# VHH binders against Profilin-1 (pfn-1): the designs that were tried, part 1

Scores and structures below are computed, not measured.

Target 1, 132 residues: Profilin-1 (pfn-1), of Caenorhabditis elegans (q9xw16)
Amino acid sequence: MSGWNAYIDTMTAAAPSIKRCAIVGAADGSVWARTEADNVFKASEEELKTFVALFNDVTQVPAKGADIEGVHYVVPRTEESLIFGKKENTGFFAVKTKSAVLIAVYEGPNEVAAQVRKAVESMQTYLNNAGY
Structure headers, positions and changes below count from the first letter of each chain, unless a header shows other numbers; antibody chains are not in Kabat numbers.
F, E and O are the ipSAE of ESMFold2-Fast, ESMFold2 and OpenDDE, as the mean of both directions, binder to target and target to binder. V2 is 0.75 times the mean of E and O plus 0.25 times the DockQ between their complexes.
[cut] marks letters that were taken out.
Atom coordinates printed by the task and the answers are left out, and those that the model quotes come from them; centres of patches stay.

## First folded at step 1 (VHH)

Design e1 (framework vhh_8ghr_2)
Fold by OpenDDE, second read of step 2:
Structure e1 (fold): chain B 132 residues (1-132), chain A 125 residues (1-125)
Amino acid sequence: as target 1 above (132 residues)
Amino acid sequence: EVQLVESGGGLVQPGGSLRLSCAASGFTISSSYYIGWVRRAPGKGEELVARIYPSSGSTSYADSVKGRFTISADISKNTAYLQMNSLRVEDTAVYYCARGSPPPLPPYDYAMDYWGQGTLVTVSS
């Protein structure tokens, strides 16, 4: 177990609706940590490489959507360091730090999205302040 | 100020049990940190014997203590514990509680940024 697992655990604890999440390198999509056991984050490295590259130009993402774990999500809008998507009763939030991308996949009604976003953005802030 | 304070050490016979406590202050253990118990035996190096991520309850153990030691955490008390059963003479050591800091970029694993003063555990007949 790497120290990054603590970040995964923190995010999942902060938002029970999070089913899977991962911390990956912003530069190459390399997996630093992910949920395991019953809730394995299953995105491939190639997929993650493509995903993190979306942050190079977030303005184009709503037109294309985003794929995570082989699932295509509609992306309503983006922010400079935030990409989020929806698919039925599921969705994801992805935030970019200086060096990492935090991805959280959640299940539930739209009402749970706020808590998920808060969890990942809180971690984003923490990591940014830490220089990551 | 971040502080870790161990307690519960002492003299015990082989096969006996002991429960160590690590009271944390200055931070919440259920944050982006882990708590580890590291022991230093006389003439030996440091060994991470157990680790817990309090936020999830995830735990890991050194092979030398698996099945005998149990690490746990009480978030409400901001305290971590190490239950040591079936103690052996080779378990004799100073046991430190330590906080894991945010790790450096991979492939580096983790670092301990704060340590307690340690508590001596002596297993002897």
Scores: ipSAE 0.033, ipTM 0.373, lowest interface PAE 3.4, mean pLDDT 90
Fold by ESMFold2-Fast, scan of step 1:
Structure e1 (fold): chain B 132 residues (1-132), chain A 125 residues (1-125)
Amino acid sequence: as target 1 above (132 residues)
Amino acid sequence: EVQLVESGGGLVQPGGSLRLSCAASGFTISSSYYIGWVRRAPGKGEELVARIYPSSGSTSYADSVKGRFTISADISKNTAYLQMNSLRVEDTAVYYCARGSPPPLPPYDYAMDYWGQGTLVTVSS
């Protein structure tokens, strides 16, 4: 049993606009925990492997965008440990820690995006401080 | 069925060394779990002395053992180890190997879900 599910629960409680999310290994995109059932995070193993590799050089990402759950997102810009994107009324934030990548997909206007970003970055800080 | 089996405990003189082994079966230690060593001594209750997250190689140690103990994992053997050097009388305890999920955010702590039977380490002259 994965206790990483408790981290998923914490993020979704802090930002209810998160529709689906996952915590994956930074080296290989292996899923540590993800939302399930009606809110299942649907990314394939190959898609996640490709996605986490984007953190090797985030400066290339705005030119090509990013794919999550078979949806192509426009990435307007990146920061060293942060990739985010938008497609119509959906968006995502992904942050890298020492050993993990946290991905949160949300729906809603810019006001909810700010809340989602805060929740994901708070978790990133906690995990980095814990050695992850 | 998940099982953890410890070996390597025994009697050793102060300043000596021991290596404890924890053989896992029923799951792969490279998956989404910590492997930790928890000791129970008469004067202190339970103390998590070392943990490893084998998927990333991340390790941590209690201040009481830092610099003296080293935790490691051999994925191919599905086994975790605790190398104990410069042993002190105060290290005398029953040592348990345990599997744990990553800790939830505070105020919670580690939840160990499977435990070995324990192995006795006695440090005395």
Scores: ipSAE 0.014, ipTM 0.225, lowest interface PAE 7.9, mean pLDDT 83

Design e10 (from e1 with G100T S101Q P102Y P103S P104H P106G P107S D109T Y110P A111G M112F; framework vhh_8ghr_2)
Fold by ESMFold2-Fast, scan of step 1:
Structure e10 (fold): chain B 132 residues (1-132), chain A 125 residues (1-125)
Amino acid sequence: as target 1 above (132 residues)
Amino acid sequence: EVQLVESGGGLVQPGGSLRLSCAASGFTISSSYYIGWVRRAPGKGEELVARIYPSSGSTSYADSVKGRFTISADISKNTAYLQMNSLRVEDTAVYYCARTQYSHLGSYTPGFDYWGQGTLVTVSS
């Protein structure tokens, strides 16, 4: 395995409304790749560990919400391998693969949210097919 | 200089076992590094089969090897191991030991910055 940054670049190119994103390990929340510099994904190791554990039982997430980068998001519903949330004009999509969790934070209205979801789900499919 | 040296590969029949060793020098494996085993078969891409963070003992495995392979580390010997049980013909590959560093500052990727020379594992009857 080499260079997970190319996957970050692929997602952000497909959906320019993604402001920050990361690919983390599903078991421990360890960071494999994330956006950097002015768009650095700012999440502590403890927050990421807590976040990936949400995928152990996604049915409980809507009652609690989810925290990403110290921001609390309202999660209206979940799907088996998808958690998404919204706060004002900001939102996120997080999907689980066999070995990873992809997290994308975006800004914009519902039409850009659809593009972000498509980009994240396309990458989820690719990684699952690649054995990750 | 940083080096990773594999040993333990060879020819084994289906259902057999092998233990690969990865001896590290020029750094200590418990100093915030992950050690992974990556395999490559002719005509196929690379696959990360197992990874360990020796300082905590945290491990992860590819679905293709879960329940059959066990990764471990002996910090006192600065060595990582891959115990391979119930071997199948599709496990035939060159196995590489590789190091990667995780950090919450700057760029984060499981980019393997140092690789061993590889050891061939052939599973055939």
Scores: ipSAE 0.000, ipTM 0.116, lowest interface PAE 14.7, mean pLDDT 82

Design e11 (from e1 with G100H P102G P103Y P104K L105T P106L P107Y Y108S D109P Y110D M112L; framework vhh_8ghr_2)
Fold by ESMFold2-Fast, scan of step 1:
Structure e11 (fold): chain B 132 residues (1-132), chain A 125 residues (1-125)
Amino acid sequence: as target 1 above (132 residues)
Amino acid sequence: EVQLVESGGGLVQPGGSLRLSCAASGFTISSSYYIGWVRRAPGKGEELVARIYPSSGSTSYADSVKGRFTISADISKNTAYLQMNSLRVEDTAVYYCARHSGYKTLYSPDALDYWGQGTLVTVSS
C-alpha cells in the first residue's frame, strides 16, 4: 500500500489504451507503484534495473532496442528523457523524472500512441514539479 | 482475494531449526512481487528479516539473521519459505509473511502489505 498508486490510476484514466504501467526508481528500477490484478505489470527486478540504466545514454538504445516484461521492443529513436518502442500491436512510452521512471505499455494502432505519450509526459511534468 | 497463509511455526530448542512456509493465493508470486518475512516479539517493533523477489531469485536479509536464515520460493507451488537454522532465544516471535505491493523497495516492514495471520516461533529449552 502506497500513495503512489493514485498516480497509476491517474495515468490509466487519462489514456484508456494503457494496458499496464509502473512508476519505478530512476537509480535502481525499484517499483514504487504499478497496475495490479488483470493488468499487473510483470517486469523482473533485473529487467527494470537494466531498463532504467538505458536513460544514462538514450542515444545507444535505437541500435539494440529495449526489453520490458520479457518482450523485446524496437526503439526507432529516443529523446533526452524519453524512450519509446513498438512490437506489433503493442508499444510503450517511458519517461525519466528527477528520481523516477514512468513506464506505460499500451495496445492498439499507432493512432493511440500520441494520447499515451501525452498522458505519460503530463505525469512526468507533474512529478518533476513535485520534486520527484 | 489476495491471501497469504503461514505454517511451520512451533517450539524448538536453541541451536535447532524450523522451516516456515507461506502459501499465496489470489495472485502469482512470480508476477513482480517481493515476498518478505517480518517478525514481532510482544512489546517490540516489527523487523523485516528476509525478502525475496521470486521472479529473479534476488534475496536480502537483516544483519541479525544473515548466515542463519535462508529465504526461497517455489513458483510452481506459489509458495515462499524461510529456513531458520541455529535458532536463538531472541528469535522468538510471531513470524508474518507479507507481499510488497508495488511500493518503493525500502528494506522495511513499512514497504509491505497484504500480511498473513502469523505463525508463532518459540525458541526455549
Scores: ipSAE 0.000, ipTM 0.137, lowest interface PAE 15.3, mean pLDDT 81

Design e12 (from e1 with S101T P102L P103S L105E P106Y P107W Y108S D109K Y110T A111G M112F; framework vhh_8ghr_2)
Fold by ESMFold2-Fast, scan of step 1:
Structure e12 (fold): chain B 132 residues (1-132), chain A 125 residues (1-125)
Amino acid sequence: as target 1 above (132 residues)
Amino acid sequence: EVQLVESGGGLVQPGGSLRLSCAASGFTISSSYYIGWVRRAPGKGEELVARIYPSSGSTSYADSVKGRFTISADISKNTAYLQMNSLRVEDTAVYYCARGTLSPEYWSKTGFDYWGQGTLVTVSS
């Protein structure tokens, strides 16, 4: 099995409000690992390629929003390596590392967003330090 | 005053079953902690065999035990369990219950901050 599946398990357990998540290649959006079965991350290859390209210039994302799993999210603002969005009671956080993009889709009130953000940022820091 | 107390170990024949219990006190297992089962066989290093995050029900297993072991938690009893089926001689080890917060290295030892005393499981004919 892929070693990357252990990171998906870690993310999901650290922030239980995460409904689906994935780790994808920063260059092409290729899936390294994702949640499966009842929690399958449902993004097409084409959509992921488009999504990771947003990190080439995150400052333009708030004007157009972002699409994940066929859902259009409003992106209120971005940071250098962070894109996050909201749609009603759902949202996502995506962070870029040297070689990967971590995407976590969550559901719940605004109070859970901070927990999900902390989980993805902690993983981002670890992967960067590990050379990914 | 955090304590983890294991029970349920013993001698069993190959192909048999055992259920280990981990009773927690001094904290609530559903409060942002995971509970893991780590085993150590004589002359070998430690192996994390199973983990549960009780508040979500999320579980994971080492490849060596997938399909044979099931980890569960009863939040009302503040207790975690390891159901071990189809036991093999190589499952012989001292089994420790451990509390931790998740580290990015899923199998990392640094994730555990409290450990139980251990319970011996011997699989022999």
Scores: ipSAE 0.000, ipTM 0.178, lowest interface PAE 11.1, mean pLDDT 82

Design e13 (from e1 with G100Q S101G P102S P103D P104Y L105T P106L P107H D109S Y110S A111T M112L; framework vhh_8ghr_2)
Fold by ESMFold2-Fast, scan of step 1:
Structure e13 (fold): chain B 132 residues (1-132), chain A 125 residues (1-125)
Amino acid sequence: as target 1 above (132 residues)
Amino acid sequence: EVQLVESGGGLVQPGGSLRLSCAASGFTISSSYYIGWVRRAPGKGEELVARIYPSSGSTSYADSVKGRFTISADISKNTAYLQMNSLRVEDTAVYYCARQGSDYTLHYSSTLDYWGQGTLVTVSS
């Protein structure tokens, strides 16, 4: 978790509409860093382990949806290393890198969603280039 | 100060149509708020009939009005609308525009924080 908080700060600065986010291990869902205090990312270790396993076959996810912080999201479609979901006016974007999964939960309209997606994908590119 | 002002109510025959407007001031409707329409008939409780998240266009409706009412928003005019078609006598009520925060709460009128003055809709022959 040491040093990874700076990446959380970078993402939330790039997209202020991110309400909560985390960086977790792709193999096991172990938390490397997450938002804390008033913006605490509340997912359990068991839930995160289940969530990161979805990246083993993203094509199955739209039929089942995804659970984050005890909330069930509808997943309209997936891309090779991207799962995103929507529930009412909230949503998430999750992207897989070589060794991590970045999860950002946001609130707001479609315009806000686009900004959040851009921030998450930019960080994905950075971490992949850094060997993570 | 937050204000919501309704207009467009009136007398209409069963099967007719009306369009209600809700002009917002003191806040921007695209800024993390739902805008909802609540109605209250004499002797009845409040019913949230429709709500919209204006910037995304996401909408929800009470079962009593699905397929007949359409909620919409014009961000540039900071105004929400309720298009009411195929009106029934039981749609007779005072219609209020109200603001609801985006905080994961259920779809209840009691979660609305600011209300307009109301506009009367009478459906009668």
Scores: ipSAE 0.000, ipTM 0.072, lowest interface PAE 22.3, mean pLDDT 80

Design e14 (framework vhh_8ghr_2)
Fold by ESMFold2-Fast, scan of step 1:
Order: structure tokens, then C-alpha cells, then sequence
Structure e14 (fold): chain B 132 residues (1-132), chain A 124 residues (1-124)
């Protein structure tokens, strides 16, 4: 595949426990690419615009949590370019690059979460190095 | 509809300079696309000489042109440029402007839209 969908494929191949993921614009939350069909990433434009704005001040996020696909996640802590959350056996990792935000929703235990985080951070590094 | 229109090619003396322009329509430079300049000389294969990610400012160059060529983009004009200095006879080629989306990993080049090409001849 050409375009941003190839990056979705790369992430899901590296971490098969990713159930749904998307690459969105950091400025506006516009969707550049997302998982589709049986694994469609279901987030409204309004929700994504709200979500990417969280990166403007990540220190506020643990107090209020984060909403993705209509699901409210508890965010235990944040790092400068990383927001992650948990809801029972489900979780997400979201990282910001210069121009994009990568969001990956997964299901599974902590060892699976570590693999998902590694895949997302590897893609973050690659995109930053590519100027995105 | 994506279109790329090249200009600025021509005949130049060795050691001279040319600036190629690539006017883009159908997408903006604040998007996820990248622009490359690919050349082909008679009897040789294609060579990606320069690439730019317009929104990110990332640039890359082939070793054959590094230090002599500079790629740039004007986001407001939706135009990319290739400034070619210290031209050599071996730079003679048809130069194509090409638009690509981010390459699949591992990193590779993929261009889905091409301009018509502009001839650059470096000769006495």
C-alpha cells in the first residue's frame, strides 16, 4: 500500500495485539490513516480534535483521563510526548510527533502493553526522523 | 486531482547553475506527502537526487549531488525547488518532479504521481 496506511500495517505487524489504531494530524486531529473493516477505529472528528489538544499540556491529563472511541480511560501519568491509559483489559498508547499523533488501542496483559508501546515509540522515532 | 508541473530546465555551461521549479496542485505542503527529484540520463537507470518532506523540513540527497544541490519548498506557493550549483556534464539528464506518500517500512521510495520531466543539458 502507498500512503499512511502502510504505516498502520507496519505497526500492527510489529504488535499483533493492537486491535485498532490511527495516525492523525497533531494540529487538528484529522485522520491520515486508520485500521478499517473488522478493526475499524471509530472516533469522531470532534473527539479526535479534543484528544490531540491534550498534548498542549499533558500534565492536566491524569486528573481528567482521556476519551477514545467513546470509551473513558484512566490515565495514570504522562510523559512529554506520550499519553497512555487503561480500562480493565483494554488500553491505549498515544504519541505525538512533529506533525502527527499515533494512537494504538490494544487488549491484553502488561507484557502485551510493553510490545505495543515499543511499536508505537519506534514509529514515532521513524516519523520524527522523516520530518513528520 | 494531483498535478506536478516542472520548469527551469535548459542548456548550461559546466560550473553553472540552474533552479528547477515544481508547481503542485491537488494537495498542500502541510499534508503528509513528500516531493522528490528523480533524474534519468540516456543509457542509465533512475536516480533519486533529492527529497523533501515539506511540512517537516526533512531533506535528503544522493551522494553524487550532496553539497551542490539544495531542495526547498515554499508552502504558501505550493512549489518545490531544486537549486543546482557547480553543474557537471554528468548531471545531464531529464529531471522529474515526483510526489510520494510516506514510504513503507523499512524505508524505501515510492512515488505515485510524476511530472512530465524537464531536460537539463550541461555542455559547452
Amino acid sequence: as target 1 above (132 residues)
Amino acid sequence: EVQLVESGGGLVQPGGSLRLSCAASGFTFDSYSYIGWVRRAPGKGEELVARISPSGGYTSYADSVKGRFTISADISKNTAYLQMNSLRVEDTAVYYCAKGEPPPLPPTSYFDYWGQGTLVTVSS
Scores: ipSAE 0.014, ipTM 0.185, lowest interface PAE 7.9, mean pLDDT 82

Design e15 (framework vhh_8ghr_2)
Fold by OpenDDE, second read of step 2:
Structure e15 (fold): chain B 132 residues (1-132), chain A 126 residues (1-126)
Amino acid sequence: as target 1 above (132 residues)
Amino acid sequence: EVQLVESGGGLVQPGGSLRLSCAASGFTFDSYSYIGWVRRAPGKGEELVARISPSGGYTSYADSVKGRFTISADISKNTAYLQMNSLRVEDTAVYYCAAYSDLPPPAPPGYTFDYWGQGTLVTVSS
C-alpha cells in the first residue's frame, strides 16, 4: 500500500457518499492511488490521460461533458482547477493540484455533493501546500 | 513492541511554559515516520496540536497553538518534544504522543496515528 492510498482513505472517510476515488498524475493520467476491493476505481490510464487533459482548457468541458470509468457525465460548469459532473443520482468531482488530479465519484442526491466537494478541495489545498 | 512515553506535563499558570517529551521505543524515527501531539480537553474532542516528520523537518500546527507551540524531534534520542509557551487556560488537556509509520511526507490530514502514548496531563490554571 503506497502512501498515496492514505489520501484516498482520507477523502473517502470525509465524504461517505464517495464510492470511488483516484489520485492521478496531472500530466499523464498515471494512477498514483485508487480505491480498490469492493469499490475499485476502474478508469484506464488511457481514459485518465484524456480526462486530465481537460484541465488544459476547462472552458470547453461543459460543452463536451466528461467520461470517467466509461460513464459520460454532464458538466454543468467548470472552474480553473475544478471539474464536476452529474449523471442521475451519481456524479464526480475532480480537482487539480500542482502535480495531480484528485477524482471522487459519488452516489446520492445533490445534497451530498457539497460534502464531496469539500473533501476533495480540502485535500487539494493540503497537497498544494505540500508541493504536490 | 512499540512504546511512546510522554513526560513534562503538570500544573502551570497562564502565560507560563512547559516542555513535553515523547520517548519512543520499538519505533524508529525515519523518513517515513511522523510524530504528533494530540490533546483531549475535558468535554472536547481530540485535537491534533502539532506534528513533525523528524527526518524531513516538516512541521504542522493547529491554528490554536501557532506562534506559541513548537514541535521538534531529536532523532539521535528517538524523542519528540513540544515546547508550549504563553499557555492559556484553554490549553488544559491530556496531551498524547502519537506516531505514524510508513507514510511519505506529508501525511494526509485526518489520518489516524498507528501508535499512541498514555498521555500526560497539562493543567493551566491561575
Scores: ipSAE 0.009, ipTM 0.269, lowest interface PAE 8.9, mean pLDDT 89
Fold by ESMFold2-Fast, scan of step 1:
Formats: sequence, C-alpha cells, structure tokens
Structure e15 (fold): chain B 132 residues (1-132), chain A 126 residues (1-126)
Amino acid sequence: as target 1 above (132 residues)
Amino acid sequence: EVQLVESGGGLVQPGGSLRLSCAASGFTFDSYSYIGWVRRAPGKGEELVARISPSGGYTSYADSVKGRFTISADISKNTAYLQMNSLRVEDTAVYYCAAYSDLPPPAPPGYTFDYWGQGTLVTVSS
C-alpha cells in the first residue's frame, strides 16, 4: 500500500470504533486514501467536493447539517477546522489541515466519540506539522 | 544501533507453509507503533503484505494474502512473525521486516518505514 494508507491504519488502530474513513484533498475533495473492502468509504466525488467546501465557512453548517455517504447528519456546532455530526448511534468527525480533510465515520455511544475525535485531531496536528 | 533480522525463508511447494521471524535489537516493540512485512518479487514493485501494532493489537493485510497469512508479535521476545499458509507460486519474493514510528511521515505514494531488515528469500516452486 501507499504511505498515505498508513495514516488511515494509524487512525483506525487508535480508535477501533472508526468504521470508515478517508483522507481527501482540501481544495477539491479528491481521495488520497480511504478504507476499502468491507469498510469501503462510499462518498461520491460530487459529495466530497461539496463537503470540503463547507470548510470555507463553517458557521453556516449547524443550520443545514452535512451529508456524508448519502447520510444527513445533524451538526450541533463547528470549530474553525472541525465539523462533526450525529445521526442516531453513528457520527463523524472531519478536520481540515493545510492541504487535506480527514473524515472518520464511527459507530457507538458518546463514550467512543471522544476517542475518535482525539485520533483525527492528533493526525491533523501531525500532518499540519509535516506541511500537509 | 537498530537492527531487524529476518529468518525462516526457504523453498516450499505450492500449498505449503512457512513461518518468518523478525528479531529486533536496539529498540523495543513498545517504542514503535507498527512492524510490517514488505515483499518484492523479481520485476515487481514493493508490496506491504501485513502489519501489526505490538502494543495495540491492530493488524492489517493486503488483499492478495488476506485469509492465508497471519502476522503476530511476541513483545517479551521482541520478535514479530509472519505465518504463511496455502502458499502460491505468486508468493515467491524477498520478504523484508520493517518498523515505523507512531506516525509515519507523509511521503509520495510508497512505504514509509524507519528501519529495514536485509530480507529473506521465499521460493514457492513445484
């Protein structure tokens, strides 16, 4: 596999409740790496382009929510480089770096959400420090 | 000085099994997130076939070996293993043990490992 897939593996090892995840380009939503096979991240090219554009003005997102893999999530609030959503017992965390957006979809109660958030934020910090 | 030493390679018939070992010295598996096995067949590129986080218990496999190969680690012996079952002629390659830090550095497409062994040859032939 490529070196970019190692980051997917690092995040899923840190937070086993991550069901699907991807690293995509911040400018266009192009997929750099994603989970595959039984855990394939299924977002379309068009959906990812729309999703990464949300980071241009995160203040509008809580009023409208966000769509990932054809699922509409309620977004309670956002931070400058963080969008997260909930849909019943599933959720996602998405963080923006200098050139990428990391998206992790998880399943489980609020107790596991904290682990998922920590995993994606740790990777965000690492990639920003590496110039990505 | 960090060293990874592979052993267990050899000649085996199709359908046979081999177990590769990777003994680490100069560091402990607790100091690294991942140990992997990378192979290179003649005329082909490198393929990461399996990886394990010794402290976290996470494993992953390439689709080409999933269900046939099993990676494991014995932290007390500072040794990683690759159990290869149902071997095919296509598994013929030099197998390298490699280790990387908690967060591999970003790189162009390819493998990012800090330390590499010398490799051990596995030949699957009738």
Scores: ipSAE 0.012, ipTM 0.164, lowest interface PAE 8.7, mean pLDDT 81

Design e16 (framework vhh_8ghr_2)
Fold by ESMFold2-Fast, scan of step 1:
Structure e16 (fold): chain B 132 residues (1-132), chain A 126 residues (1-126)
Amino acid sequence: as target 1 above (132 residues)
Amino acid sequence: EVQLVESGGGLVQPGGSLRLSCAASGFTFDSYSYIGWVRRAPGKGEELVARISPSGGYTSYADSVKGRFTISADISKNTAYLQMNSLRVEDTAVYYCARTGPPPVPPSYDEGMDYWGQGTLVTVSS
C-alpha cells in the first residue's frame, strides 16, 4: 500500500463533498493513490494519460471539455495549473504540481464546490512546497 | 524559523527500550504535515525509519524496524515521538526528526525532508 493514500484521506476529510479522487503522475497519468471500494475512482489508464496531457496546453481545454471516469465535463475556463469542469450539479477540480496531478470529483451546489477547490489547492501548495 | 529538536537518546543494552521526542517550532502540525524519523550511522548513510501524519493518524515504517518501533504525535504539544523497543546493536545511530513528504511512488522522488537540530545519539551495546 502506497503512503500517498494518507493524502487522499486528508483531502476527503477536509472536503466531505468529494465523492472520488486520485493523485496521479503529471508525466504519465500513473495512479499513485485513489479512493477505492464504494468510492472507487474509475478512470482508465488511457483516460488518465490523456487527461494529464491537457496540462501541456490548458488553453485548448475550454473548447473541447474534459473526460473523467467516462463522463464528459464542460470546462468553462482554465488557470495555469487548474482545470475544473461541470456536468449539471456534479463537477471536478484538477490541479497540477511539480510532479503530480490531483483530481477530485464532487457533487453539490456552488458552496461545496468552493470547499472542494480550497482543499485541492491547499494540497497542491503543500506538495509543491515539499518538492512534488 | 522552522526547527525540529530531538531528545531522549542515550545508552541502552540490547533488548532495551528508549522513547525519542521531536518538538516542532516555527510551524504547527496540520492536515498536511508529515513528520519522520531518520537515522544515520557511520558508513551507512541515512535511513528513514518511520513517518506519521499527525492529524491524519497514518504511519509507515522501514522493514528494519517494523514491529519494534512505534511513531506517534501529540498535536496539542506539537511533538512527535518514536518508541523504540527490542533494540539491537544495529540500531546504534544519530536519530533526526524531519518534516517530510509522503513516501515516494516510482519514479523515486525527493522526500522533501528538512533537518533541524543536531539529532540525538542512540547507542545500543552490552
Scores: ipSAE 0.012, ipTM 0.165, lowest interface PAE 8.8, mean pLDDT 81

Design e17 (framework vhh_8ghr_2)
Fold by ESMFold2-Fast, scan of step 1:
Structure e17 (fold): chain B 132 residues (1-132), chain A 126 residues (1-126)
Amino acid sequence: as target 1 above (132 residues)
Amino acid sequence: EVQLVESGGGLVQPGGSLRLSCAASGFTFDSYSYIGWVRRAPGKGEELVARISPSGGYTSYADSVKGRFTISADISKNTAYLQMNSLRVEDTAVYYCAREYPPLPPGTSSDAFDYWGQGTLVTVSS
């Protein structure tokens, strides 16, 4: 965890609509870093283990949806390394790198969703290029 | 329950070669962990000489060993290796195998490994 908080800070600075964010291990969902204090990312270890396993076959996800922080999200579609969902005024983007999954939960209309997606995908590209 | 067991150290003459092995138990190399080889010479600080993500295919090396050392891993044997060629007197150190999980961020130093092997002494001398 030490030092990964700077990467959380980079994403939240790029997209201020991110309310909660985490970087977790792709193999087991272990938390490397997360937002803290009054915007703490609250997903349990078991929930994150289940969530990262969704990337083993993203084509099954739209039929079932996804759970983050005890909230069930509708997942309208997926891409190879991207799962995103919506529930009322909240949404998330999750992307997989070689060794990590980046999860960003945001609030706001579709206009802010594009900024959140860009922040998460930019970090995904950076980490993949760095060997993560 | 995580354990790293090293072997292969010894006395070698300048220009010689050694291969160090690190056998891991209590976790698997397909877990996206990194395995590093960290050395410490008498009176000096730690130096991360080589690092590998066995499942991710990423490797990196310190400038002091580039072109001479090769890190590799055998996932089926859950074992990492450090092939050391063209050894120099300044390579004399205790070499530790260490697990980095979660992995250190890009550009970070070696001080956040969570499990270490016992260390194996490599002496390069006539």
Scores: ipSAE 0.028, ipTM 0.445, lowest interface PAE 4.7, mean pLDDT 85

Design e18 (framework vhh_8ghr_2)
Fold by ESMFold2-Fast, scan of step 1:
Structure e18 (fold): chain B 132 residues (1-132), chain A 125 residues (1-125)
Amino acid sequence: as target 1 above (132 residues)
Amino acid sequence: EVQLVESGGGLVQPGGSLRLSCAASGFTFDSYSYIGWVRRAPGKGEELVARISPSGGYTSYADSVKGRFTISADISKNTAYLQMNSLRVEDTAVYYCAKDWEYSDSLFGEEFDYWGQGTLVTVSS
């Protein structure tokens, strides 16, 4: 919805190298908001349901990788509430809050990835504090 | 220029052991460089089975190999190893050594840059 679109706008403004992003439900992967138009986030409902289930046991993810928008990413490491992946100069950061998962796909060098991670983790903190 | 050279693959019977080696050149093992072992089996896709930070001693393993495989590094030889014990038919795959590095300003940001040529491991009678 439009209310959740404000958070998409905030993340993109903080890290302009985010190419596509979404906020989805942690329980079912339902889309609450995503980038649109030229930057539409294309993941299917089935893919997102599978993806959010990865947070039930993040320790298994580095062995299998993760799929977002039909692209398979190598996942080098996970943290309790963080999954990130790599494929050449493209990557993603996904973080879980109490009721949501934020997913940001970016393109660029390592300095860009660090900026994207900061933006996503800042939003994670904000939403957790807001009860989401 | 980064170069990774794998060795140690071969044919082994179920229950046997193999030790894979990954010799690195063009960079020195440090806390910002990680070495991973990725395997590709027919019909199963790619799987990251083990990873090590050679200078830091950090290791991680896929659930499928925990307790059977051990990753290690010899910093003086700039070489990483994968000790594979209790091998099973389903471990049959081409094993690749891959180099990763840390983002310049993030402890956990990482990128696989270079892959070796791979070494074939066949587990059968």
Scores: ipSAE 0.000, ipTM 0.111, lowest interface PAE 14.8, mean pLDDT 79

Design e19 (framework vhh_8ghr_2)
Fold by ESMFold2-Fast, scan of step 1:
Structure e19 (fold): chain B 132 residues (1-132), chain A 125 residues (1-125)
Amino acid sequence: as target 1 above (132 residues)
Amino acid sequence: EVQLVESGGGLVQPGGSLRLSCAASGFTFDSYSYIGWVRRAPGKGEELVARISPSGGYTSYADSVKGRFTISADISKNTAYLQMNSLRVEDTAVYYCARDEGYFDSSEWYPMDYWGQGTLVTVSS
């Protein structure tokens, strides 16, 4: 599980606008890896358990939004295994794999949102192909 | 509750002016999100008439309204505006305010969803 830090590093290198990110268990929201130190991902275990349960039916999420790190995000729409949100100059992308949920919180203009999404989706593809 | 509420529509004669307002609640306009005005007239498709990045300075207009309409936003008041001058009968439509994440390619400037009921603008003598 500690070996999962390498995937955090890969995502943040691919999209430098990622401020904080985590890889958590899809079943329970348990943290496998997250950014630390100056960029610590602050979501509680209770919040993450609630968040990963949103993937059971992503079509309901836009009506209520989503909470990450105590911040409520507007979710404009969802896709099959993708939830993304926006709040002012901050946003997130979260994708579900077979066993994990990847969450990346970023700051910056909408031009960087596409880079963050690409990084998260690329990692989603890699992990699914690796059996996670 | 996230909501955009349009107001300012009404009946106006050709050559007249109207100012539409879009009040946002439940979220804050940011400098990187886009606000758009989309209109739909009976028997016509939807048309994105104007789009703005509220504090980024980007604006765009449909050719049909360029030079007559001006879009603006006041981030401190969480309100976007559409100033419509030199109105024509063909401007008759329901006008919707929508947030456009700017996430779509510029060729697809269509907002994802309408957040309000729209405001009716009727231009008729």
Scores: ipSAE 0.000, ipTM 0.098, lowest interface PAE 15.5, mean pLDDT 78

